# Ledger of designs, part 22: VH-VL binders against q8ixk2r445to577

Target 1, 133 residues: q8ixk2r445to577
Amino acid sequence: FFGMLQNKGLTDYCFDYNPPDENQIVGHQVILYLCHGMGQNQFFEYTSQKEIRYNTHQPEGCIAVEAGMDTLIMHLCEETAPENQKFILQEDGSLFHEQSKKCVQAARKESSDSFVPLLRDCTNSDHQKWFFK

## First folded at step 12 (VH-VL)

Design qb2
Fold by OpenDDE, look of step 12:
Structure qb2 (fold): chain C 133 residues (1-133), chain A 120 residues (1-120), chain B 112 residues (1-112)
Amino acid sequence: as target 1 above (133 residues)
Amino acid sequence: EVQLVQSGAEVKKPGSSVKVSCKASGGTFSRWAISWVRQAPGQGLEWMGVIIPYFGTANYAQKFQGRVTITADESTSTAYMELSSLRSEDTAVYYCAKSRYYGRSSFDYWGQGTLVTVSS
Amino acid sequence: NFMLTQPHSVSESPGKTVTISCTRSSGSIAYNYVQWYQQRPGSAPTTVIYEDNQRPSGVPDRFSGSIDSSSNSASLTISGLKTEDEADYYCQSYDSSNKHWVFGGGTKLTVL
């Protein structure tokens, strides 16, 4: 699966990654933003290694969850996907993080009009449903 | 350092077409969005459209839809803007501009501009 | 869709502070970043403020950006005005509804 990773509950919002330096793509948080369908900062791929890869430029970035965190941070992809980069996109649309045993949920950023994907206890909420478009 | 170098000035007749080039150097062309912005004499900046070279995706301002075509050649790190059915009102300096990503990013580098004069 | 409205011109003496406003006609001004560009006569625009009111390298700290949600406007403030600051200034933002970049009409700053 590849393309825009769009949330069901938060209508018209997609995964979005905007590193401040195009030459340093790791270490920043993945956000949600209105889908534009132009690729680039909203282009992701779900791989057979259960990675969510960003943009497919080399070196490739993969979404990771750092210890103790509930945010999605971009790391470099590795030959063998590390445990903190493994996600299961379920048939019901839920995006499950294997290591934390939590689901990715579209959420409002505190004191902001912005939205971010956060790890939360798994529910049947449409805000935890995702699909590629 | 990133540089955008545009093709030279053009003089065109009404009804004809013009194609302006924008060659990028420095950085990674395939990571960018390249927009075209024009400025008529004594007027403000007007966004025309954008291309994401890596993906081959383009979007245009409604005003120019159907009349402008923006393309890119990754092998030469060059973006192109072709404007057809030229009118006197199309007389302007045309700029290419680089941004990091589609949407909220700024135009952090600009070409030097290309004057296109449309006159009978 | 929205428009960005700027004053046509502003003027001030050297050493003083000048503010250029940029008002968004619809939608929240804070939703998308507002960029500011400086254009001197006969030259291409250059960025003076970008994204979250950041300054590019080489832009003096006399230049600052701000957002006022109550008036749905952005502002470029230039303190310690210098003759070299005389230029046209344009605000810009992204319209997520039509996926277009939008420029303000520009403001001519004259240093008296």
Scores: ipSAE 0.886, ipTM 0.949, lowest interface PAE 0.6, mean pLDDT 96
Fold by OpenDDE, fold request of step 13:
Formats: sequence, C-alpha cells, structure tokens
Structure qb2 (fold): chain C 133 residues (1-133), chain A 120 residues (1-120), chain B 112 residues (1-112)
Amino acid sequence: as target 1 above (133 residues)
Amino acid sequence: EVQLVQSGAEVKKPGSSVKVSCKASGGTFSRWAISWVRQAPGQGLEWMGVIIPYFGTANYAQKFQGRVTITADESTSTAYMELSSLRSEDTAVYYCAKSRYYGRSSFDYWGQGTLVTVSS
Amino acid sequence: NFMLTQPHSVSESPGKTVTISCTRSSGSIAYNYVQWYQQRPGSAPTTVIYEDNQRPSGVPDRFSGSIDSSSNSASLTISGLKTEDEADYYCQSYDSSNKHWVFGGGTKLTVL
C-alpha cells in the first residue's frame, strides 16, 4: 500500500512530514494535515516489513516510535526493520504499533488547532482508522 | 547554494505559445516543488501552478487551467512552463520558485525571471 | 478560497518602524503559515519571513512577522528602517481547500 495515509474520523487529513531541513530528513515528528494528493510530503508506503516509509527518496525514512513517547518520529529505514518501526495496518483500518501495543490515533495537538498522529490505547474510534488513498 | 536559472526573454504573437525553462542546481531537484509565478508590469505576484518533479504531479491555478502546462525533467533538473493561446495580458515576468514541500512552505529560492512580451 | 489584502503603499522615515498588514478574507489567518517576500525593483522576490514567522539566514532581525487572529491578518514589521528596505512586499499563504498558493496584492514601501 502506498500514497496518502488518510484518517477516517478526521476527514481529509493525511500523514504529513515536513522536516525543517531538507537535507536532514530524520528526527522530526510526523503530523496530520489536509490531504493534497500531490505526493511528496504526504507520500507514504506500507512495506512487507511492516514499515511506514516516507517519500521513498534515498536515504529512506521510516516512521518510528521512540521509547517512552507517543509521537511518530521519522528515522532512517534499516535493512531489517527494527521493532519500533513495525506497524500492522489491519483490515478494519486500525494502525497498530507492535512494540507499544497501541494504535495510531488522529489527535489534536495540545493547545493547538493542529493535528498529529499519536499512540493511544486501541479503540473502535474512526480516529484510529486509516487508509491509503 | 541553490540556484534557479531561467531561459531568456520571449516575444510572442497573440494566439501563440511560450515555453519557459527553469534549470536548478545546488540541491536535490527531485525533493522540491517548483512553482511558477508571474508578474505583469507594475502588478503583483500571481501563482500559476506547481509541479513535484519526482512524482510528476502538477496542479494549476484555476485561472490558467487548460492553458498552462508545467513539466519537469529530473535528468536535467529543469522545470518548464508552457502557456498557450497567449494574449496581451499575458505579458509579464514569469518566475520559477522552489519550495521544500507542497503546502505551507515558502518559496525559498526564485529564478531570475523571464520576460514574456505578447504583442501583435 | 480566500484573498489576501495588503495596503497599496506605506512610507516612513529611516530609523522608524513600519508595519505592513495582510488580511485574509475568509478562513483563519492562523490556519496556514504566512510568508513575506521582498522585491526590489528589477529583481526577483526574496523571502524575509516564512512559516512560523521565521527569518531566513541573512535577513536582519529588524524584520519580524506576526499574526493577529482578531483582525484575521498577518503583519510584517520592519524596525530601524533603512533605505535599502525600500521595496515591494508581498504576503503569501496556502489555500488548503484549493491546494494552491495565494499572494497578497503587494505593498510598496517608500523610505522617505
């Protein structure tokens, strides 16, 4: 699966990644923003290694969850996907992070009108449902 | 340092087409979004459209849809803007501009501009 | 769909502070970043403020951006005005609905 990773509950919002330095693509948080369908900063791929890869440019970035955090951070992809980069995109649309045993949820950023994907306890909320488009 | 170098001035007849080029250097062309912005004499900046070369995806301002075509050649790091059915009001300086990403990013680098004069 | 409205011109003496406004016609001005560009005569625009009111390297701290949600406007403030600041200034923002960029009409700044 590849393309925009769009949330069901938060209508028209997609995974979005905008590193401040175009020459340093890792270490920043993935956010949610209105889908534009143009690729680039909203292009992701779900791989056979259960990674969510970003933009497919070399070096490729993969979404990771760092220890003790509930945010999605871009790391470099590795030959063998590390445990903190493994997600299961379920048939019901839930995006499950294997290591934390939590689900990715579209959430409002604290004290902001912006949105981010956060790890939360798994529910049947549409805000935890995702699909590629 | 990133540089955008555009093709030279053009003089065109009404009804004809013009194709302006924008060659990029000093960075990774495939990671960018390249927009085209024009400015009529004594007027403001007007966004025309954008292309993401890596993906080959383009989007246009509604005003120019059907009349403008933006393309890119990754092998030469060059973006193109073709405007057809030219009319006198298309007389303007046309700029290419680079942005880091599609959406809220700024145009951080600009070409030097290409004057296109449409006259009978 | 929205428009960005700027004053046609502003003028001020050297050393003084000038503010150029950019008012969004609909939707929240704070929803998307507002960029500011400086354009000197015969030259291409250059960025002076971008994204979250940040200054690119090389842009003096005399230039600052701000957002006023109450008036649904962005502002470019230039303190310690210098003759070299004389230029046209354009605000810009992204229309997430139409997925395209919108420029203000531009403001001619004259340094008296």
Scores: ipSAE 0.912, ipTM 0.956, lowest interface PAE 0.5, mean pLDDT 96
Fold by OpenDDE, look of step 13:
Structure qb2 (fold): chain C 133 residues (1-133), chain A 120 residues (1-120), chain B 112 residues (1-112)
Amino acid sequence: as target 1 above (133 residues)
Amino acid sequence: EVQLVQSGAEVKKPGSSVKVSCKASGGTFSRWAISWVRQAPGQGLEWMGVIIPYFGTANYAQKFQGRVTITADESTSTAYMELSSLRSEDTAVYYCAKSRYYGRSSFDYWGQGTLVTVSS
Amino acid sequence: NFMLTQPHSVSESPGKTVTISCTRSSGSIAYNYVQWYQQRPGSAPTTVIYEDNQRPSGVPDRFSGSIDSSSNSASLTISGLKTEDEADYYCQSYDSSNKHWVFGGGTKLTVL
């Protein structure tokens, strides 16, 4: 699967990654933003290694969850996907992080009108359902 | 350093078309969004449209829908803007501008501008 | 859709501080970043403020950007005004609804 990764509950919001330095793509947080469908910063790929890959840049980035964190941070992709980069996109649309055993949820950023994907206990909420478009 | 170099000035008749080029260097052309912005004499900046070369996706300001075509050639790192059915009010300096990404990013580099004069 | 409104002109003496406003007609000014561009006569625009009120390399720190949500406006402030600052200044943002970039009408800054 590839393209925009869109949230079901938070209508018209997609995964979005905008590192401050286009030549250094790792270490920053993935956010949610209104879907534009133009690719680029909203283009992702779900791979057979269970990665969510940001592959419009070289080297390619893969979404990871750092220890003790609930945010999605961009790391470099590895030849073998590390455990903290493995996600399962379920048939019901839930996006499950294997290592933390939590689900990715669209959430409001504190003290902001912005939104971010965060790890939360898995529920049946549409805010935890995602699809590629 | 990133540079955008545009084609030279054009003089056109009403009803004709013009195609302006913008050649990029000093970076990864495929990663960028290339916009076209024009400025009529003594007037402000007006966004016309954008292309993402890597994807070949383009979007246009509603004002120019159906009359403007933006393309890109990744092999030559060149973006193009073609404006058809030219009118006298299309007389302006046309700029290409580079952005890091589609949406909230700035135009961090600009071409030198191309004067297009439309007159009978 | 929204528009960005700027004053047509501002003027001030060297060494003083000048502020140029940019008011968004609808939607929150803070939702999308506001950029500022400087355009000297006969030249292409250059970026002086971008994204989260950041300055590009080479832009002096006497240039600063701010957001006022109460007035739904952004501001460019130039302190220690110099003759070389005389130029047109444009604010710019992004309209998420129609996926368009939007420019303000521009402000002519005259250094007296």
Scores: ipSAE 0.875, ipTM 0.946, lowest interface PAE 0.6, mean pLDDT 96
Fold by ESMFold2, look of step 13:
Structure qb2 (fold): chain C 133 residues (1-133), chain A 120 residues (1-120), chain B 112 residues (1-112)
Amino acid sequence: as target 1 above (133 residues)
Amino acid sequence: EVQLVQSGAEVKKPGSSVKVSCKASGGTFSRWAISWVRQAPGQGLEWMGVIIPYFGTANYAQKFQGRVTITADESTSTAYMELSSLRSEDTAVYYCAKSRYYGRSSFDYWGQGTLVTVSS
Amino acid sequence: NFMLTQPHSVSESPGKTVTISCTRSSGSIAYNYVQWYQQRPGSAPTTVIYEDNQRPSGVPDRFSGSIDSSSNSASLTISGLKTEDEADYYCQSYDSSNKHWVFGGGTKLTVL
């Protein structure tokens, strides 16, 4: 799949990555922002390796969760997807992180007034349902 | 220090249009969500629409769809609201208000308001 | 498409506690954050509560917000009421279905 990755429960919010330095994409947190489909920062690809790629930039970025963390951050993609970069987008719309056995949920960033995707125990909440637009 | 400074009061005739400006300073205007909210005399607050200047996409309340246009000029850090086909019930104070780019849904800074009076 | 209903006015004495309600007409209030604004005559509104129950920096802790899912409502509570609290108060929430913000009708608080 390719396009904007939208949350069902937090309507009109999409995965968004807009690093302050266009030439340094690694290490920043993925956020949720109003879907607008412009500026290339809301376009992601879901690959056969179960990656969520930020591929409108070279080198390409892949969303990862570091061990013990619940935040989604940008890493460089590797030839074979590391375990921490594998997400299963299931038919019911849930986005399952294999290594942690948790689901991606739209949540409010603890220290700010922004929304972010975070790992949480899997539920049937619409805030854990995602689709490409 | 974040500030929103609006253009001055206007008197308009029915059927005309008005364009109110909102000049921002003290922050990163391009990434803000700038909303327009109006308040008729003795009435409550009414949300009209929003723009994110960097992305240029506006979203409007259904009541105003087709009559309101919200734009932004990043080079001058100024947002605009234009309301057309004015009627007497459009007499109100028009506010601009901002949220931070990181999804803060409250309007944490407001302009001083612009009184628009529609009369013949 | 929903409405937020507030009482038109409330009154209370200095030092006492007042609660202003905000009832959502359809859909769950719990899935959308509620904000509260204070507006004094001749002034722009200011935020006193955001995200249901959080205070911006500089807002005294005698202002509090809460959500009651069973009545589908939010409440603004002001304890230790002061004469400077006399103002209009508005609740606000986001309408996910129609993608716009909705204000309540407003409540005039009189401190006598």
Scores: ipSAE 0.013, ipTM 0.565, lowest interface PAE 7.9, mean pLDDT 86
Fold by ESMFold2, fold request of step 13:
Structure qb2 (fold): chain C 133 residues (1-133), chain A 120 residues (1-120), chain B 112 residues (1-112)
Amino acid sequence: as target 1 above (133 residues)
Amino acid sequence: EVQLVQSGAEVKKPGSSVKVSCKASGGTFSRWAISWVRQAPGQGLEWMGVIIPYFGTANYAQKFQGRVTITADESTSTAYMELSSLRSEDTAVYYCAKSRYYGRSSFDYWGQGTLVTVSS
Amino acid sequence: NFMLTQPHSVSESPGKTVTISCTRSSGSIAYNYVQWYQQRPGSAPTTVIYEDNQRPSGVPDRFSGSIDSSSNSASLTISGLKTEDEADYYCQSYDSSNKHWVFGGGTKLTVL
């Protein structure tokens, strides 16, 4: 799969990556932002290695979750995907993080008008359902 | 170091077209958002449209829809803006500008500007 | 669709502080980052503030940006004014609904 990764429950919001330096993409949090339809910083690829790749940069970035954390952070992709970078996009649209055994959920950042994808216990909420477009 | 170098000034007749070039260097041209912004004499800045070369996607301000075409040539790292059916009010300096990301980023680098004069 | 409204002109003496406002007509000013550009006559604009309150390398720290949700506006503040600060200043933001960039009308700063 490739394109804009959208949330079913938070309508018209896409995975979005906004590092402050376009030449240094590692270590910043992935956010959710209104889909703009132009690709670029909202263009992601789901790979056969179960990675979510940020395709607009070389070397490419891969979404990861550090142990004990619930935030999605950009790391460099590796030839063999590390366990913290593996997500299963299931038939029902849930996005399961293998290492943590949790699901990606759209959430409002505390005391903010910002939205972010976070790991949460898996539920049947539409806020945990994702699709590419 | 990012640089945007535009083609030279042009004098055009009403009803004709102009095509301004913007040659980029110093980065990953194909992934940039390249906008065109114009400024009529004594007037403010007016956004005309944008292209992302890798995807070939372009988006235009409503005012220019149907008259402007923005294209890019990845092999030469050059963006183009063509404005058709020129009128005297199209006399302006035309800038190309690069933003880091679509939407929220500033225009970090600007071309030197191209004066287009439409004279009957 | 929204507009960004700036005062047409402002003036102030060297050494003093000036603030240039940028008011968004609909939707919250906080929805999208506000950028500020300086333009001297005959030159292309240059960025003096990006992402509401950040300075590019080479921009003096006497330039600052801020957001005021209550007035739905952004502000560019220039302290310790110098004669070289005399220029036109534009705010700019992104219209998420139309996927377009929007510029304010510009403000001519005169340093007397």
Scores: ipSAE 0.029, ipTM 0.649, lowest interface PAE 7.3, mean pLDDT 87

Design qb2
Fold by OpenDDE, fold request of step 13:
Structure qb2 (fold): chain C 133 residues (1-133), chain A 120 residues (1-120), chain B 112 residues (1-112)
Amino acid sequence: as target 1 above (133 residues)
Amino acid sequence: EVQLVQSGAEVKKPGSSVKVSCKASGGTFSRWAISWVRQAPGQGLEWMGVIIPYFGTANYAQKFQGRVTITADESTSTAYMELSSLRSEDTAVYYCAKSRYYGRSSFDYWGQGTLVTVSS
Amino acid sequence: NFMLTQPHSVSESPGKTVTISCTRSSGSIAYNYVQWYQQRPGSAPTTVIYEDNQRPSGVPDRFSGSIDSSSNSASLTISGLKTEDEADYYCQSYDSSNKHWVFGGGTKLTVL
């Protein structure tokens, strides 16, 4: 699966990644923004290693969850996917993080009109359902 | 240092086409979005369209839909803007501009501009 | 869709402070970043403010950007005005509805 990773509940919002330094693609938070369908900052891939890869150029970035955090941070992809980078895109559309045993939920950023994907307890909410488009 | 160098001035007849080039250096062309912006004499900046070279995806302002084509050659780090069915109102300086990403990013680097004069 | 409206011209003496406004016609001005570009006569535009009111390297701190949600406008402020600041200034933002970039009409700044 590849393309825009779009939320079901938060209509027309997609995973979006915009590192401040185009030459340093890791270490920043993945956000949600209105889908544009042009690739680049909204192009992701779900791999056989259960990674969510950010595909624009080498080196490739993979979404990770750092210890004690509920945000999605871009790390470098590795030959063998580390545990903190493994997700299960389930049949019902939920995106499950194996290590934390939590689901990725579209959420409003505090005191902002912006949105971010956050790890939360798994529910049946459409805000926790995702699909590639 | 990132640089965008555009092709030279053009003089065209009405009804003809013009193709302006924008060669990038000093960075990774494939990571960028390249927009084209024009400026008629004494007028403001007008966004025409954009291309993501790596993906080959392009989007255009409605005003220019069907008349403008933006392409890119990753092997030469060059973007192109072709405008057809030229009219006198198309007389302007045409700029290419680099953005880090599609959407909220700025045009952080600009070409020097290419004057296109359309006259009978 | 929205438009960005700027004053046609502003003028001030050297050493003074000027503010150029950029008003968004619809939607929140704070929803997307507002960029500012400087264009001196006969030259290509250059970025003076980008994204979250940041200054590129080489742009003096006399230049600053701000957002006023109450007036749905962005502002470029230039303090300690210098003759070299005489230029046209354009604001810009992204229209997420039609996925296009939008420029303001530009403001001619004259240093008296």
Scores: ipSAE 0.910, ipTM 0.956, lowest interface PAE 0.5, mean pLDDT 96
Fold by ESMFold2, fold request of step 13:
Structure qb2 (fold): chain C 133 residues (1-133), chain A 120 residues (1-120), chain B 112 residues (1-112)
Amino acid sequence: as target 1 above (133 residues)
Amino acid sequence: EVQLVQSGAEVKKPGSSVKVSCKASGGTFSRWAISWVRQAPGQGLEWMGVIIPYFGTANYAQKFQGRVTITADESTSTAYMELSSLRSEDTAVYYCAKSRYYGRSSFDYWGQGTLVTVSS
Amino acid sequence: NFMLTQPHSVSESPGKTVTISCTRSSGSIAYNYVQWYQQRPGSAPTTVIYEDNQRPSGVPDRFSGSIDSSSNSASLTISGLKTEDEADYYCQSYDSSNKHWVFGGGTKLTVL
């Protein structure tokens, strides 16, 4: 799969990556932002290794979860995907992170109008359902 | 240094078309969002549309849908805007502008502008 | 669809502070980043504020941007006004529903 990774419950919001330095993509948090429909920083690929790749930039980034964290952070992709970079996109649209045993959920940032994808206990909420467009 | 250099001024008759070029240098043209913005005499800025050459995708403001075509030639790092069925109200300065990310980033570099005059 | 409304003109003396407003007609001003452009006569616009309140390299500290959710507006503030600041100023934001950019109508700043 590839394209804009969208949330079913939080309508018109996409995975979005906007590192402050266009030449250094590692270590920043993935956010949710209004879908613009043009690709670029909202374009991701779901690979056979279960990676979510930011591959319209060189070197390519892969979404990861660092130990003990619930946030999605950009790391460099590796030849063999590490376990913290593996997400299972299930038939029902849930995005499961096997290492943590949690699902990706659209969440409002505390005391803010902004949104981020965070790991949460898996539910049937539409805020945990994702699709590529 | 990023530069956007546009083609020269044009005088056109009503009913004809115009194609304005925007040649980019000093960066990664294929990954940019290249927008076209016009400004009629004494008026404000009006966004016309955008292309992202890497994806080959273009998107147009509703007002111009069907009359404007925005294209890019990666081999020459040049974007083009073609406006057809010209009318006198299309007299304006036409700018190209780039942003890193469409829908988020500002237009951080602008071409010098191309005056298109539509008259008999 | 939303509009961004700016005052048509503002005027202020050198050394003083001016604030140019940009009011969003529908939906929250906070939903999308606001940019500000300066356009001197005969020239293309240049960015003076991006992402609500950030300055590009080379833009003086006397330029600042802010968002006020209660009035649903953005503001460009220029302190220590200089005659070189005389220009047209445009705010800009993204319309997520129509997938296009919206510019404010522009504000002519006169430094007298």
Scores: ipSAE 0.020, ipTM 0.639, lowest interface PAE 7.7, mean pLDDT 87
Fold by ESMFold2, fold request of step 13:
Structure qb2 (fold): chain C 133 residues (1-133), chain A 120 residues (1-120), chain B 112 residues (1-112)
Amino acid sequence: as target 1 above (133 residues)
Amino acid sequence: EVQLVQSGAEVKKPGSSVKVSCKASGGTFSRWAISWVRQAPGQGLEWMGVIIPYFGTANYAQKFQGRVTITADESTSTAYMELSSLRSEDTAVYYCAKSRYYGRSSFDYWGQGTLVTVSS
Amino acid sequence: NFMLTQPHSVSESPGKTVTISCTRSSGSIAYNYVQWYQQRPGSAPTTVIYEDNQRPSGVPDRFSGSIDSSSNSASLTISGLKTEDEADYYCQSYDSSNKHWVFGGGTKLTVL
């Protein structure tokens, strides 16, 4: 799959990655932003290795979750996908993180008007349902 | 520093075509979304379409579908807008604009504009 | 597709406050962020408000944006009007269903 990864419950919000330095893409948090289909920020590929790959840029980035964290952070892709970079996009739209056994959910930051994808216990919430456009 | 520099003014006859260029600098051109917006004399802004160079596929406003072609050349960091079957109503200033998405969903950088005059 | 409707012109005196409306014809104004652009004669547009109510660096704090869901409209408010604010103003929003940008018709602001 390739395109904008959109949330069903938080309508018209997409995965977004816009690092402050366009030449250094590692180490920043993935956010959710209104889907617009413009620029590289919102285009991701879901690969056969179960990666969510930011590949409209060189070097390519892969979404990862660091040990003990619930935030999605950009890492460099590796030849063989590390376990912390593997996500299963299931037929019901849930996005399951294999290593943590948790699902990606659209979440609002406390005392903030911004949204981010975070790992949470899996539920049937539409905020845990994702699809490519 | 991001800059968008457009080709010079054109005077065209009805029925002909015009191709306006937009040369980009100051960043990674393939990562950008380049839109074309026109403004007829004394009128408002009208969005024509967009291209993301990496994908090479353009999306067009319905009004211009079939007459406009938007392309990009990554080797020269240049976007192009070609409008065919020109009419006097196509007389306008044509702008290219880059949408910036570093927390912002606006057209942050605009070219200087290219006046296209269509007259007999 | 939706339209964004603005008044054709507004006028106010220096030092006063003006509000320019931008009404969305179908679907909620809140579905997509609204941007506001200022265009002075002979120049390309520049952003004065993005994401409904945010100011780019260098835009005076007397420019503000707001959303009114009950009237399905966005507003650009300019307080402490100065002669330099005389310009055309355009609202803009993205139609994510059809993947294209929509501009309002524009409003000529006269400071007199």
Scores: ipSAE 0.006, ipTM 0.562, lowest interface PAE 10.6, mean pLDDT 85

